# VH-VL binders against o58714, part 1

Every score and structure here is a prediction.

Target 1, 254 residues: o58714
Amino acid sequence: MRVDLNSDLGESFGRYKLGLDEEVMKYITSANVACGWHAGDPLVMRKTVRLAKENDVQVGAHPGYPDLMGFGRRYMKLTPEEARNYILYQVGALYAFAKAEGLELQHVKPHGALYNAMVKEEDLARAVIEGILDFDKDLILVTLSNSRVADIAEEMGLKVAHEVFADRAYNPDGTLVPRGRPGAVIEDKEEIAERVISMVKDGGIRAINGEWVDLKVDTICVHGDNPKAVEITSYIRKVLEEEGVKIVPMKEFI
Positions, changes and structure headers below are counted from each chain's first letter, unless a header gives other numbers; antibody chains are not in Kabat numbers.
F, E and O stand for the ipSAE by ESMFold2-Fast, ESMFold2 and OpenDDE, each averaged over both directions (binder to target, target to binder). V2 = 0.75 x the mean of E and O + 0.25 x the DockQ between their complexes.
[cut] marks letters that were taken out.

## First folded at step 1 (VH-VL; framework fv_relatlimab)

Design e1 (at its last look DockQ between E and O 0.19; V2 from the best seeds 0.00; counts 0 for: pae E 12.4 > 2, placed apart)
Fold by ESMFold2-Fast, scan of step 1:
Structure e1 (fold): chain C 254 residues (1-254), chain A 121 residues (1-121), chain B 107 residues (1-107)
Amino acid sequence: as target 1 above (254 residues)
Amino acid sequence: QVQLQQWGAGLLKPSETLSLTCAVYGGSFSGYYWNWIRQPPGKGLEWIGEIYHSGSTNSNPSLKSRVTLSLDTSKNQFSLKLRSVTAADTAVYYCARGYYDSSGYYPFDYWGQGTLVTVSS
Amino acid sequence: EIVLTQSPATLSLSPGERATLSCRASQSVSSYLAWYQQKPGQAPRLLIYDASNRATGIPARFSGSGSGTDFTLTISSLEPEDFAVYYCQQRSNWPLTFGQGTNLEIK
């Protein structure tokens, strides 16, 4: 059994936040690096890529909406042409820094509101996938497990890593319960670990209403944006390893 | 539980500045967009604007930059100032919580009690 | 801006009947549509988000459907407390906009 651990990085400025990126980098296999539109800048992108290289962590692009003020978390209506070229631009920008360090990109994981919008908007999903394909057909798209986006990407010839969230409640349809709802975010470390094991070993989780949700687990999203999140990420890795699960980059099995 | 309480001056003359404040109790101020919505008597709802806990703002273009939104994170409060009011600004004003993340944009799940603002000469 | 048009403006029904309220968007809002209920003197109450998901505490008789430009709020069997004004809202684009409302009244 093999799974990848991914985390969103390069999203904050200053020494303190770079320190947290350094800590979480010890426990993950894939880094989703901000491309300068929702967060990051050229110096942060270069430093994050170097940090990933030093820790043998694979680098992927983390493109978002052009919204620094809202951190890419506000929805924006894009034409298909805009979406395609916005993705190509951001992936290309990160690739320049990866190439300068002698690295290739492994994957693309859309950020925030763009990630969610793709799950609901097929035209947007197709346009984003076209932008990725314009750059490199061998890149892996990271998207919500068992989503329509995953089907569309496979139809269009793009590899997919199915992503799950152990610290988020699921709706019966396989989407995430919004953060504002009671029970939407799981904070207990032991409960998160039990959820991870259920997802990996049993192929699913109980939704917020008690119905079973089938999940394909290629990669698990983990957080490192605060000390508690780093502790949880460390614990997730420990529990998975104790259960005999191999933690490897997604490129090794996708 | 999460509760929004709002207050501010209710009677204004044309050209004055409307000032309203909303306080958040029982929940985290961080990670949410804090919104103002208004409703003229007998009419529908109009979104005024939003402010994120970082201080970033968006406002409805129809209000022509008359809107200023601000935060006081130490008190978990956010405020609306609307300049150069006219009779058309007479409405009940509401504060409300919204948020966005990779799982989606959640609409306004908690609302303040509303404040009637009357602009008359 | 995206214009939301609700129909009918007024819907007169009796308790026990099924209510069907419509909301049409001037351009696609995907599934980014919410429904609110407002009673006189009160703030709006969230009923449905993302076109079809019931908010916490909302009775099972309320349901939402639709995508793109055509949306429907259905109340399967009206209770006396359901007579109120209903608003749809889109979050697909800024500025955020509301429909003009449907007044659901007795009769």
Scores: ipSAE 0.025, ipTM 0.614, lowest interface PAE 7.4, mean pLDDT 87
Fold by ESMFold2, look of step 2:
Structure e1 (fold): chain C 254 residues (1-254), chain A 121 residues (1-121), chain B 107 residues (1-107)
Amino acid sequence: as target 1 above (254 residues)
Amino acid sequence: QVQLQQWGAGLLKPSETLSLTCAVYGGSFSGYYWNWIRQPPGKGLEWIGEIYHSGSTNSNPSLKSRVTLSLDTSKNQFSLKLRSVTAADTAVYYCARGYYDSSGYYPFDYWGQGTLVTVSS
Amino acid sequence: EIVLTQSPATLSLSPGERATLSCRASQSVSSYLAWYQQKPGQAPRLLIYDASNRATGIPARFSGSGSGTDFTLTISSLEPEDFAVYYCQQRSNWPLTFGQGTNLEIK
């Protein structure tokens, strides 16, 4: 069985440092690199792409709302034309740095509120997918497992990696419980590992209300924002390897 | 500023279907959760359910089998249907906006004027 | 579902006095608690969200506090327009639930 491990990286900006990119890069197969709108800047983007190259990690664009102050976590109403071109712009910007380092882009993973809004808004999802297709139809969209977004992308001819979150509680409909609710975020590494095994081996997880949610698992979101997050990430990788799971970039099997 | 205006039939017989509509003026319809809440005369408030612009819905489990939520995005309107009403469904019904942030809580910041629905005994 | 219990059921005070209204949850709601004011014949009005943040246009005399299971709405010096029914409401778990209300009466 094969899975990808992805993490959000390159989210520093100017003098502000966010995350332990060098440490987490050792354990992942795909890097979602911020494109300078919610986080990151040209120097951070170039540095992060180079770090991914040095660690044999595949590079993808991590586009978000133009909301640096809110880290792309606040909903913004976009027209379809705005959404389409915001994606094209950000993917193109990261591509320039990937190309400068002799790399291709593997994937696009929308950030934060944009990622979540696409799950609930078909017209937004179509506009984002159109922006990706305008750039390169061979890119892989990373989106919530078994979501309507994944179906729309397939219908429109865009490859999809189904993403799961072992450290987040799920609603019965397969959406994530918002971070503000009690129990929304799981912090115990043993519990996270049990959840990741359930997702990969049993094809699903128990929602916050106890109902079973079927999940397709192409990629698992992991974190590197602090030392504990890096420890949990390394533990997830170790547990998956002990269970005989092959950890490889999503391009090898999508 | 956002304004919610609601309408629908106020007198029903048992077993009929309650049907209410709420129109949204002066603000964005997209990106918010549109809710129905009811209040029996002299009593507290009960959340009925919500609908998002995409048509995604969540309803109070106690009412889910009888509730249908819908929307008409071309008119910035959303609607409640409650099937098989009884006298216990007599209440003032409100529409309300639930705003969303990534912290995941939804206070109701704009409310409709309320519609009294009476179900005869 | 999470039950919110408000106390007292009725509070009789005069203008200028301090009002203290309590809301207790049957299980932790963290800080995901809002307060509403409702006058006769009107829809509820949002006062406080996230336990302690005043909504837009709410006077400074209103404040909220608490976390977990115990929450308080305080009105530091009552104005004539503050006599109304007050409800707490949680958004920690579905379904959303409201307290039964505290009637703040002038006397």
Scores: ipSAE 0.000, ipTM 0.489, lowest interface PAE 12.4, mean pLDDT 90
Fold by OpenDDE, look of step 2:
Structure e1 (fold): chain C 254 residues (1-254), chain A 121 residues (1-121), chain B 107 residues (1-107)
Amino acid sequence: as target 1 above (254 residues)
Amino acid sequence: QVQLQQWGAGLLKPSETLSLTCAVYGGSFSGYYWNWIRQPPGKGLEWIGEIYHSGSTNSNPSLKSRVTLSLDTSKNQFSLKLRSVTAADTAVYYCARGYYDSSGYYPFDYWGQGTLVTVSS
Amino acid sequence: EIVLTQSPATLSLSPGERATLSCRASQSVSSYLAWYQQKPGQAPRLLIYDASNRATGIPARFSGSGSGTDFTLTISSLEPEDFAVYYCQQRSNWPLTFGQGTNLEIK
């Protein structure tokens, strides 16, 4: 069994530092690097890509809505043309820095509200996928496990990595319980570890109401925005390895 | 423009089952939490329960044993059943939508017009 | 359950005046506090969500503040249509609960 660990990185901006990228980079295999719209800036992108290189971590674009003030977490109604071009622009932007540092892009993971909106809006999903295809058809799209987005992407000829969240509660339909709801976020390290094992070994998780949800598990989203999160990430990796799971970049098996 | 319209019997006898339905117009049924809230005459509001578009439910522990929530996605409707009613269940009952996205949760942003249910012998 | 206590029970003011309504939680609800307005014979209307975010279509004179256990709804300058009952509501823990309401009446 093989699995990828990914984390959203490069989300600092100007003088503002966000996250513990240096620390979490030690434990992940794929970095989702902000492209300067929801977060990040040209300097941060360069720095993050370089850091990934130093840690032998694969780099992917983390495009979002043009919503710096809202950190890309506010929904924006985009035309398909807007969505397509916004993705192309952001992926291209990160590509420039990756190339400059001697790296190739592995994947694209939409950020925040865009990530979630795609799951609900097929037209948006298609537009985003088209944007990716405009750049490089060999990139891997990271999206919610068993989502319609995944199906659409595959239909359109784009490779997909099914992403799971061990620290989030699931609805029976496989969507995530929104933040801010009781029980939406799991914080206990041991519980998170158990959930990760369930996802990877059993191919699913119990939803918030106890129903079993089947999941495809290609990549696990982990966090590095605080010391506790980094600790949990380290622990998750340890537990997985102890269970005989090989942690490698998604490109090795997708 | 999202609108919620509700209906059901407004007069019940003790021990009967309250049954209300709420229909959603002008918007998607999927991706929301659909709620029921009640308000006794001259009193405050009490949350009864919610049902997600997938059918997952959560209800107030005070009423859990008597509450059944259901969906009819084909009609964009959701319903409340409250069993074994007493005078204490006399109230205006409201259906309401709970909206959420990555930016947050928008509790009860749209409401039905309310239905007065009176339990009397 | 989390108990929300609103104060004052009744607030008597005149149009043009500033109204300040309080909601206190029995335990921390973080920022997961909403405010509603209810007029006689009508369903409640969402005013504020997550303590300080104004809902769509709500006039700028309405504002919310606070976190943890203490929250405030402020109406900067009362309009005649603002006289109603106001409720706070938490979503931090199950079950969802409302305050008992503040009646804002015309003086």
Scores: ipSAE 0.120, ipTM 0.670, lowest interface PAE 2.9, mean pLDDT 93
ESMFold2 (binder alone), look of step 2: mean pLDDT 91; pTM 0.934

Design e2 (at its last look DockQ between E and O 0.59; V2 from the best seeds 0.00; counts 0 for: pae E 15.4 > 2)
Fold by ESMFold2-Fast, scan of step 1:
Formats: sequence, structure tokens, C-alpha cells
Structure e2 (fold): chain C 254 residues (1-254), chain A 119 residues (1-119), chain B 107 residues (1-107)
Amino acid sequence: as target 1 above (254 residues)
Amino acid sequence: QVQLQQWGAGLLKPSETLSLTCAVYGGSFSGYYWNWIRQPPGKGLEWIGEIYHSGSTNSNPSLKSRVTLSLDTSKNQFSLKLRSVTAADTAVYYCARGKYSYGYYFDYWGQGTLVTVSS
Amino acid sequence: EIVLTQSPATLSLSPGERATLSCRASQSVSSYLAWYQQKPGQAPRLLIYDASNRATGIPARFSGSGSGTDFTLTISSLEPEDFAVYYCQQRSNWPLTFGQGTNLEIK
């Protein structure tokens, strides 16, 4: 069994987070690099791409809403034409830095509120996918496991990596429980590791109400935005390796 | 190596609260869901509920309003309280370890405690 | 909730014979089914998980098969110690449920 580990990177607003990016790179196979709209800038993008190259980590674009003040976490209403071209712009911008370092882009994972809005809004999802296809039909879209977005992407001819979150509670319908509800975020290292094993070995997880949710696991989202998150990511990799799971970039099996 | 030992009340009157405790020896308490399962005389098994070492719980909807699960990590123990018992709660009660690597099945069990509810 | 129905209710066989026990689910449970053995006065013991995987320490004569709604536990050659009650369990949907049991008795 093969699985990819991905993390959102190049989102630093200060030197502390930059150092954590360096640490988490040791444990992941795919880096989602901010494209300058929710976070990052040309220097951060170049440095993050170089860091991924040095650690043999695959690079993907992490496009978001044009919202530096809100870090891409606030919903914005976009027309389909705006969404399509915003994605094309951000993917192209990151590709320039990847190309300068002799790398190709592997994937695209939308950020924050954009990621969540696509799950709910079919027209938005189609527009984002069109923007990716305008750039390169062979890019892999990273999206919520078993979501309608995954179905739409496949219908439109785009490859999909189904993403799961071991540190987030699921609703029975397979969506994530919103932050702020009791139990929405899982913080215990051992519980997160057991959830990862359930997802990978058993093909699912129990929802917040106890119902079983089937999940396809191509890639697992891990965090490196603080020292505890890095420790958890290291532990997740250790537990997966001990269970005989091969941790490889998504391009090797998608 | 791993051993679950349980104890608690054996004879209760209707309306009382059932209290059972299970202790884990010879293995890690962390990283597993700890479960209660019961078996009425001559009948099959019924899952009651589970608790993770972080304190997260899930319980059978049919029993949810009466069930409280707790743990004491300093003693590697977890407990079941079942409120407002009736004769229908007469059963052998088991504690058991649930592990995701077995598809969330029960690989170690306590010895069982017979609980009789009678007037 | 998913109802599991086991058949036969009682199976009378002799040591050395092959035993075949069935479990039927009221709706698909994919491969998310386990089998347990329970001897008088003892807690249940896990035999098979995820339809066909043998649990640690379980003798090779025990095997499981099936998917969807129809599952089978097979004991290829009965030993005297195998005469017990057998239960199936699903983890596909919440709450977790067990079958009513099959009593395997000596002829």
C-alpha cells in the first residue's frame, strides 16, 4: 500500500515559521507552496521550492483567494471567469520558480476557504479545474476524499488525489466538521496516529456522530506550523512505516 | 501479555446506577479505544460504548442517555456508569480493547462481570 | 442499524468434519466483518477480521470469506476445542452490531 504525505508550506509571515518549514520537509513527499495571494511572495516561493528540491519533495501549487489580510481563510464570491484566471495566474507564477530550479509541478491543492467553497459550489469547482487544465492537463488535483469535486475533476479529465485529514473530525457525509464545534480538531498525538492507521488500513474513519465514513486515501494532510505539529507529523510517518505502508509522492501511483 | 481485569457491582435494584471498572496490565493504554460490551443471559453481544485515552467517547444510541464513560490514565483504568437500571440491563458485562489495525474489532477482553438487576 | 443474521442456529458435527457457518447482513458491509468464538464461561475471542484475515494466534484451519451481504466462516477439520458459539460482527455502520450466534455442538 502506497500513500503520499502533503503539507502547506511557504506561508511564513516571519522567521519562526520558515524554520518549521525546513523541519517538516524531512517527513513529507509533497509540498503545497503558497502562490503569493493568501501568503508568500517571490522570495519565499523561490526559497520554498529550493528547500523542497534539496529534500527530494515534489512541488505543487497552493492557490487561494486574493486575501493576504485574512490569509485566504475568508470566503469571497468569484465569477467563474475570475476563478479560472486566478488559478491559472497563481499556478503559472509558482511554475516560473519551479522551472528556474529545474523542476516540474506535480499537483495543485487549493487553500483554505477556496478549498472548502469548491466542495459546496459546483460552478466554482468547474472553473478552478478549467484553470488547471488551461495550464497542464497532467497536473493532479488534491481535493477532499470522495467529494463531488473529485467526481467533477475526473469527468473533466483531470487526475485526482483524494486527501484525508487525520486531525479533523468528519461529518457523516464525508465533509469536515467546522472548526469551533466541540471535537472538530483532534490534538492528541496517539489518537491522530490511530486515525491515520484506520484511514489507510481500514479505508475510513468514524464520523463525529459515530457513523462510519468511507475514505479513499491517496494523500494525508500533515502540519508543520508549530513544534508540536512537526512532532505529530514525524510520529505519523513512523507509525505508517512500521505498518509497512510505503510513503511515496502521489505522482508514483496516480 | 496484555490482560484486562474488571470489577464492580454484581447485584443492583431497579433505578440504581451500575458502576464497573476495567484495568489494563502488560500493555499500552494509549493508542487504543477501550470498550464496554454486554451479553444478556442466553442472548448475543451488544456494544455499549468506547473511550479513547484522550477522553473522546462514542456510545450506542439506544443507551446514550444513560451511559457515562470515564478513564483514569494514572491507573490505566476506564469505567462505565449506566444510570437508571432495569431488569433488561441484567447481563454479563465485558471490557474490551478496540484497535483500528483490526478494522476496529476486539482483540483483548476482560473476564466479564455478571450484573443482576432484581427487586 | 445493520442486522446480522447467522445460520444455522445450531450445527451438530463430529471432530474431523468441515464446518461452514453463515452470516447475512441486512445491507452491504463491504468486507468489514469479523468472527468471534465464545466458549462457556469465557469472553469472546477474535478469529477473523475484515472478512478473511486470520487474527494472531488463530489456527490455520479457520478461514473466512465473503463480501457485501453474505459471509462464511469455515473450519476445515474440527478439533474437540472448536465446539463453541460463533458470532459475526460488522463495523461498516454505527452502531457496531453482532449476529445472534451459531452454536457448534458435538454430534
Scores: ipSAE 0.006, ipTM 0.441, lowest interface PAE 13.2, mean pLDDT 86
Fold by OpenDDE, look of step 2:
Structure e2 (fold): chain C 254 residues (1-254), chain A 119 residues (1-119), chain B 107 residues (1-107)
Amino acid sequence: as target 1 above (254 residues)
Amino acid sequence: QVQLQQWGAGLLKPSETLSLTCAVYGGSFSGYYWNWIRQPPGKGLEWIGEIYHSGSTNSNPSLKSRVTLSLDTSKNQFSLKLRSVTAADTAVYYCARGKYSYGYYFDYWGQGTLVTVSS
Amino acid sequence: EIVLTQSPATLSLSPGERATLSCRASQSVSSYLAWYQQKPGQAPRLLIYDASNRATGIPARFSGSGSGTDFTLTISSLEPEDFAVYYCQQRSNWPLTFGQGTNLEIK
C-alpha cells in the first residue's frame, strides 16, 4: 500500500514568517506551495520550491482566492471565467519558479475557501479544472476524497488524488466538519495516528455521529504550522511505515 | 498496561434497567471506541454497541431501542444502560476497547459482569 | 447482519497436534476477520486480526488465513494452555458479529 503526505507550504509573506516549512519538509512527499494570492510571494515561492528540491519533495501549486488579507479563507463568488484564469495564472506563476529550480510540477491543490467551495459548486469545480487543463493535463488534482470534484475531474480527463484529513472530523456525507464546531479538529497525536491507519487500511473513517464513511486515500494532508503539528506529522509517518505503508509522492501511483 | 474494570448490579427483575460502568486505567481514553459485548451462559458473543470519546455511538440494531451508551471523560469511564430487560438479557456483559489500528477489534476487555434477570 | 459459522463445533486433540478451525461468513467480509480465544471464566482474548495478523503478544504457533467468506485459524502445535473456545469476528459490516465458537478440548 502506498500513500502520499502533503502539506500546505510557502505561506509566508514579506517579512512575515508563517509555518515551519523546513521542518515539515523532512516528513512529507508533496508540498502545496502558495502562489502569492492567499499567501506567499515571489521570494517565498522560490525559497519553498528550492527547499522542496533539497528535500526531494514534489511540488504542487496551491492556488486560492485573491484574498491575501483573509488568507484565502473567505468565500468569493467567482465567474467560471475568473476561476479558470485565476487558476491558470497561479499555476503558471509557481511553474516559473519550479522550472527555474529544475523541478516539474506534480499537482494542484486548491486552497482554503476555494477548496471547499469547489466541493459544493460544480460549475466552480469545472472552471478550476479547466484552468488546470489549460496549463497541463498531466497534473494531478488534489481534492476531497470521494467528492463530486473528483468525479468531475476524472470525467474531464484530469488525474485525481483523493485527499483525507486525519485531524478533522467528517460528516456522514464525507465532507469535513467546519472548524469551530465541537469535535471538528482532533488534536491528540495518538487519535490522529489511529485515524490515519483506519483511513489507509480500512478505507474509511467514522463520522462525527459515528456513521462509517468510505474514503479513497491517496494523499494525507498534514500540518507544519507549529512544532506540535510537525511532531504529529513525524509521528503519523512513523506509524504508517510501521504498518507497512510506503510513503511516496502521489505521482508514483496516480 | 491498559486495564478495564467494570461494575454494576448483577441481579435484575424483568422490566428493570441494566446499568453497567467500565473504567479505563493505564491508557488514553481518546482515540478508541469503547464497546459493550455480552455472552449468554453457554452461548456465543453479541456486540451491543460502541461509543467514541467524542460521544458518537453505534449500537446493534437488535438492541438499539433499549440501549444507551454514555461517557464520563473526566473519569475515563463509559456506561451501558439497557432498558426493559427480560430473561433473554441474562448474560455476562463485557466492556472492551476497540482501536482503529486493529480494525475495530477488541484488544482489551473488562473482567465481565454476570447480569441475571429473574422474576 | 453477517452470520459467521464456525466448524467444527468441537475439536478434540492432544497437545502437540495441529489444530485447524474454520469460520465461514454468509457474505464476503474481505479480510476483516478476527479470532479470539476464551478460557472458562475469562474474557475473550484477541489472537488474530484482519485475517492473518497476530495481535500483540500472541505466540507464533497461532496463524490465520483466508479472505472473502472462508477463514482458517491454525495452531501449529497445541500447548496445554491452548485448549479453549475460539471465536471469529467480522468488522466488515455493522453490526459487528461473532461466530458461535469452536470448542477445542483435550482428547
Scores: ipSAE 0.000, ipTM 0.510, lowest interface PAE 11.9, mean pLDDT 92
Fold by ESMFold2, look of step 2:
Structure e2 (fold): chain C 254 residues (1-254), chain A 119 residues (1-119), chain B 107 residues (1-107)
Amino acid sequence: as target 1 above (254 residues)
Amino acid sequence: QVQLQQWGAGLLKPSETLSLTCAVYGGSFSGYYWNWIRQPPGKGLEWIGEIYHSGSTNSNPSLKSRVTLSLDTSKNQFSLKLRSVTAADTAVYYCARGKYSYGYYFDYWGQGTLVTVSS
Amino acid sequence: EIVLTQSPATLSLSPGERATLSCRASQSVSSYLAWYQQKPGQAPRLLIYDASNRATGIPARFSGSGSGTDFTLTISSLEPEDFAVYYCQQRSNWPLTFGQGTNLEIK
């Protein structure tokens, strides 16, 4: 068995420092690098790509809404043309830094409210996928496991990695329980680890109401925004290795 | 080692409410689903329902209208109430631990409580 | 819901013999099947999980096999303490369900 571990990185900007990128980079196989719109800036983007290179971590674009003040977590209504070109622009921007470091891009993972909006809005999902295809048909889209977005991407000929979240509660239909609702976020590392094993070994998880949700697991979202998150990420990797799970970049099997 | 100890009244009249409690010793209460399973005399096992430490519940549809599951995390206890019992509810009732890694396989069980519903 | 049908209903054997117990699911449960042993007056005991993995402390004479709809529990050489009722249980779909049991009795 094999799985990818991904994390959102490069979210510092200006004089603000966000996250523990250097620490979490040691435990992941794929880095989602902010593209300067919801977070990050050109200097941070270059530094983050270089850090990924130094740690043999694959680089992907992490495009979001143009909403630095809201960290890309506030919904913005986009036309299909806007969505398509916003994705192309942000992927191209990160590609410039990847090329400058002698790397290629592996994947695209939309950020925050954009990621969630694509699950609900098929026309938005198609526009984002078109933007990725405009750039490079061999890029891998990271999106919610077993979502309609994943189906649309496959229909359109874009490779997809099904993403799961061990620290988030699921609804019975496979969507995530919204943040801020009771039980939406799991913080106990032992509980998170047991959920990761269930997802990878059993192909699913119990939803917040106890019903079984089938999940396809290509990549697991992990965090590095504070010391506890890094500890949890390290523990997840350790537990998966102890269970005989091969942790490799998604490009090796997608 | 994890141990489950259960208690509650074992003799009921029709229309009364069955009430059982299970306490968890020697292990973590968090991160597991806590289950009730029953076995009518001479028959097989029927899953009643489960409760997660967050309070989330799931019950067998055949019993859901009569079942209430609850927990007390401060005491590491969880409880079953079954309303409006009839003779058909006569069974041995077990509490059991379910785990993510086993996907609701029950690795620890209480000793069982025989509940008899008389006429 | 998924119906599990166990066969035979009763199996009469002597110590030292090989026992083979079957469980059939009404639809695929992949490998998400467990086996339990229950002795008179006791709670069930987990023997096998995920079709083929022995639970902690279960003797090597117990083995499980199968995937999809057809599953088998095998006891290679019966000991006196193995005469009991055996249940299969699936966790592939809600609600969780058990088979009706196979009574393994001493001949």
Scores: ipSAE 0.000, ipTM 0.436, lowest interface PAE 15.4, mean pLDDT 90
ESMFold2 (binder alone), look of step 2: mean pLDDT 92; pTM 0.942

Design e3
Fold by ESMFold2-Fast, scan of step 1:
Structure e3 (fold): chain C 254 residues (1-254), chain A 121 residues (1-121), chain B 107 residues (1-107)
Amino acid sequence: as target 1 above (254 residues)
Amino acid sequence: QVQLQQWGAGLLKPSETLSLTCAVYGGSFSGYYWNWIRQPPGKGLEWIGEIYHSGSTNSNPSLKSRVTLSLDTSKNQFSLKLRSVTAADTAVYYCARDYYGSGSYYKFDYWGQGTLVTVSS
Amino acid sequence: EIVLTQSPATLSLSPGERATLSCRASQSVSSYLAWYQQKPGQAPRLLIYDASNRATGIPARFSGSGSGTDFTLTISSLEPEDFAVYYCQQRSNWPLTFGQGTNLEIK
């Protein structure tokens, strides 16, 4: 079995976070690079792209809501035209840095509240997908496993990598339990590892209410925003490798 | 402007099924979790369970085997059925909205008026 | 389940005084704690969510603080309408649980 490991990167503005980005790059195959709207800036974007290049990690755009204060985690009502052009703008901005380093973009993974809003709002999902298609039809959209967004993207001619979260609780309908809910975030390293193995080997996970949720696992989200998160990420990679799972960039099998 | 109005049978005998309904007025039904909470006379609050507008439910493990939560999106209503009641189920039952607009903040921001349910011994 | 213990069970104060109500969790709930006010014959009213955020329409005299296992609700200068029962609630783990309540009584 082949699985991609992705992480949200380039969301820093200081040396502490830069060092953590360097550490997590050792364990992932895909970097979702912030495009300057929820986090990052031109210098951080360039440095993150270079760091990914140095570690043979594939680069994708990580566009979000225009919300630096809320780190893109607050919902914003956008018209379809706004959503389409906001995505095109952010993808294009990151592409400039990738092109300067001799790289192509692999994928697009929307950030935070935008990622979650797309799962619930079909008009928003279609507009975001149109923005991606305006740029390059060969980009892979990273979206929630088995979501309506994945179906819409495929209908519109965009490739999809189904993403799972080992450190997030699932609702029975396959959506993520919002971060503010009890049990929404799983922090125990051993429990996270067991969840990863369940997802990869059994094709699913127990939702927060105990019901089974079927998941297609193309890519697993991992974190590197603090030392404990890096430790968990390295452990996830270790247990996957011990189970004989081949960890490769999503472009090799999507 | 959002208001929750609840109703149902208030007097039950042991072994019967409790049935309560909550209607939502003045606000969107979609995108929220809808909760049931109870309070025995003179005691504290106990969470019963929740239902999302998609029909997905979570319930208190102590009550899970007896609880059924349902919704009718055409009427903006959600309902609680608690089977095999005993005197221990005597309480004021409340429905409440769990605000998920931003996804980051949890709060029961609107509550129904409450329904006193008495299970005769 | 996480047990929330409120103290004191009854707090007797006069209008104009500062009230401090405590809620202690049996294990860490991070900042995922809310406070509610309940008057006789009424449904609970949300006061504070996520430990320190005041709900819409709640007077500035109400404030919440704390993280982990120890939380406090403070009413800086009691008004007559503030005498009621107060409940804390955690949302860190399933099932959702409430404290047993603190009855704030007029002295």
Scores: ipSAE 0.000, ipTM 0.429, lowest interface PAE 14.7, mean pLDDT 86

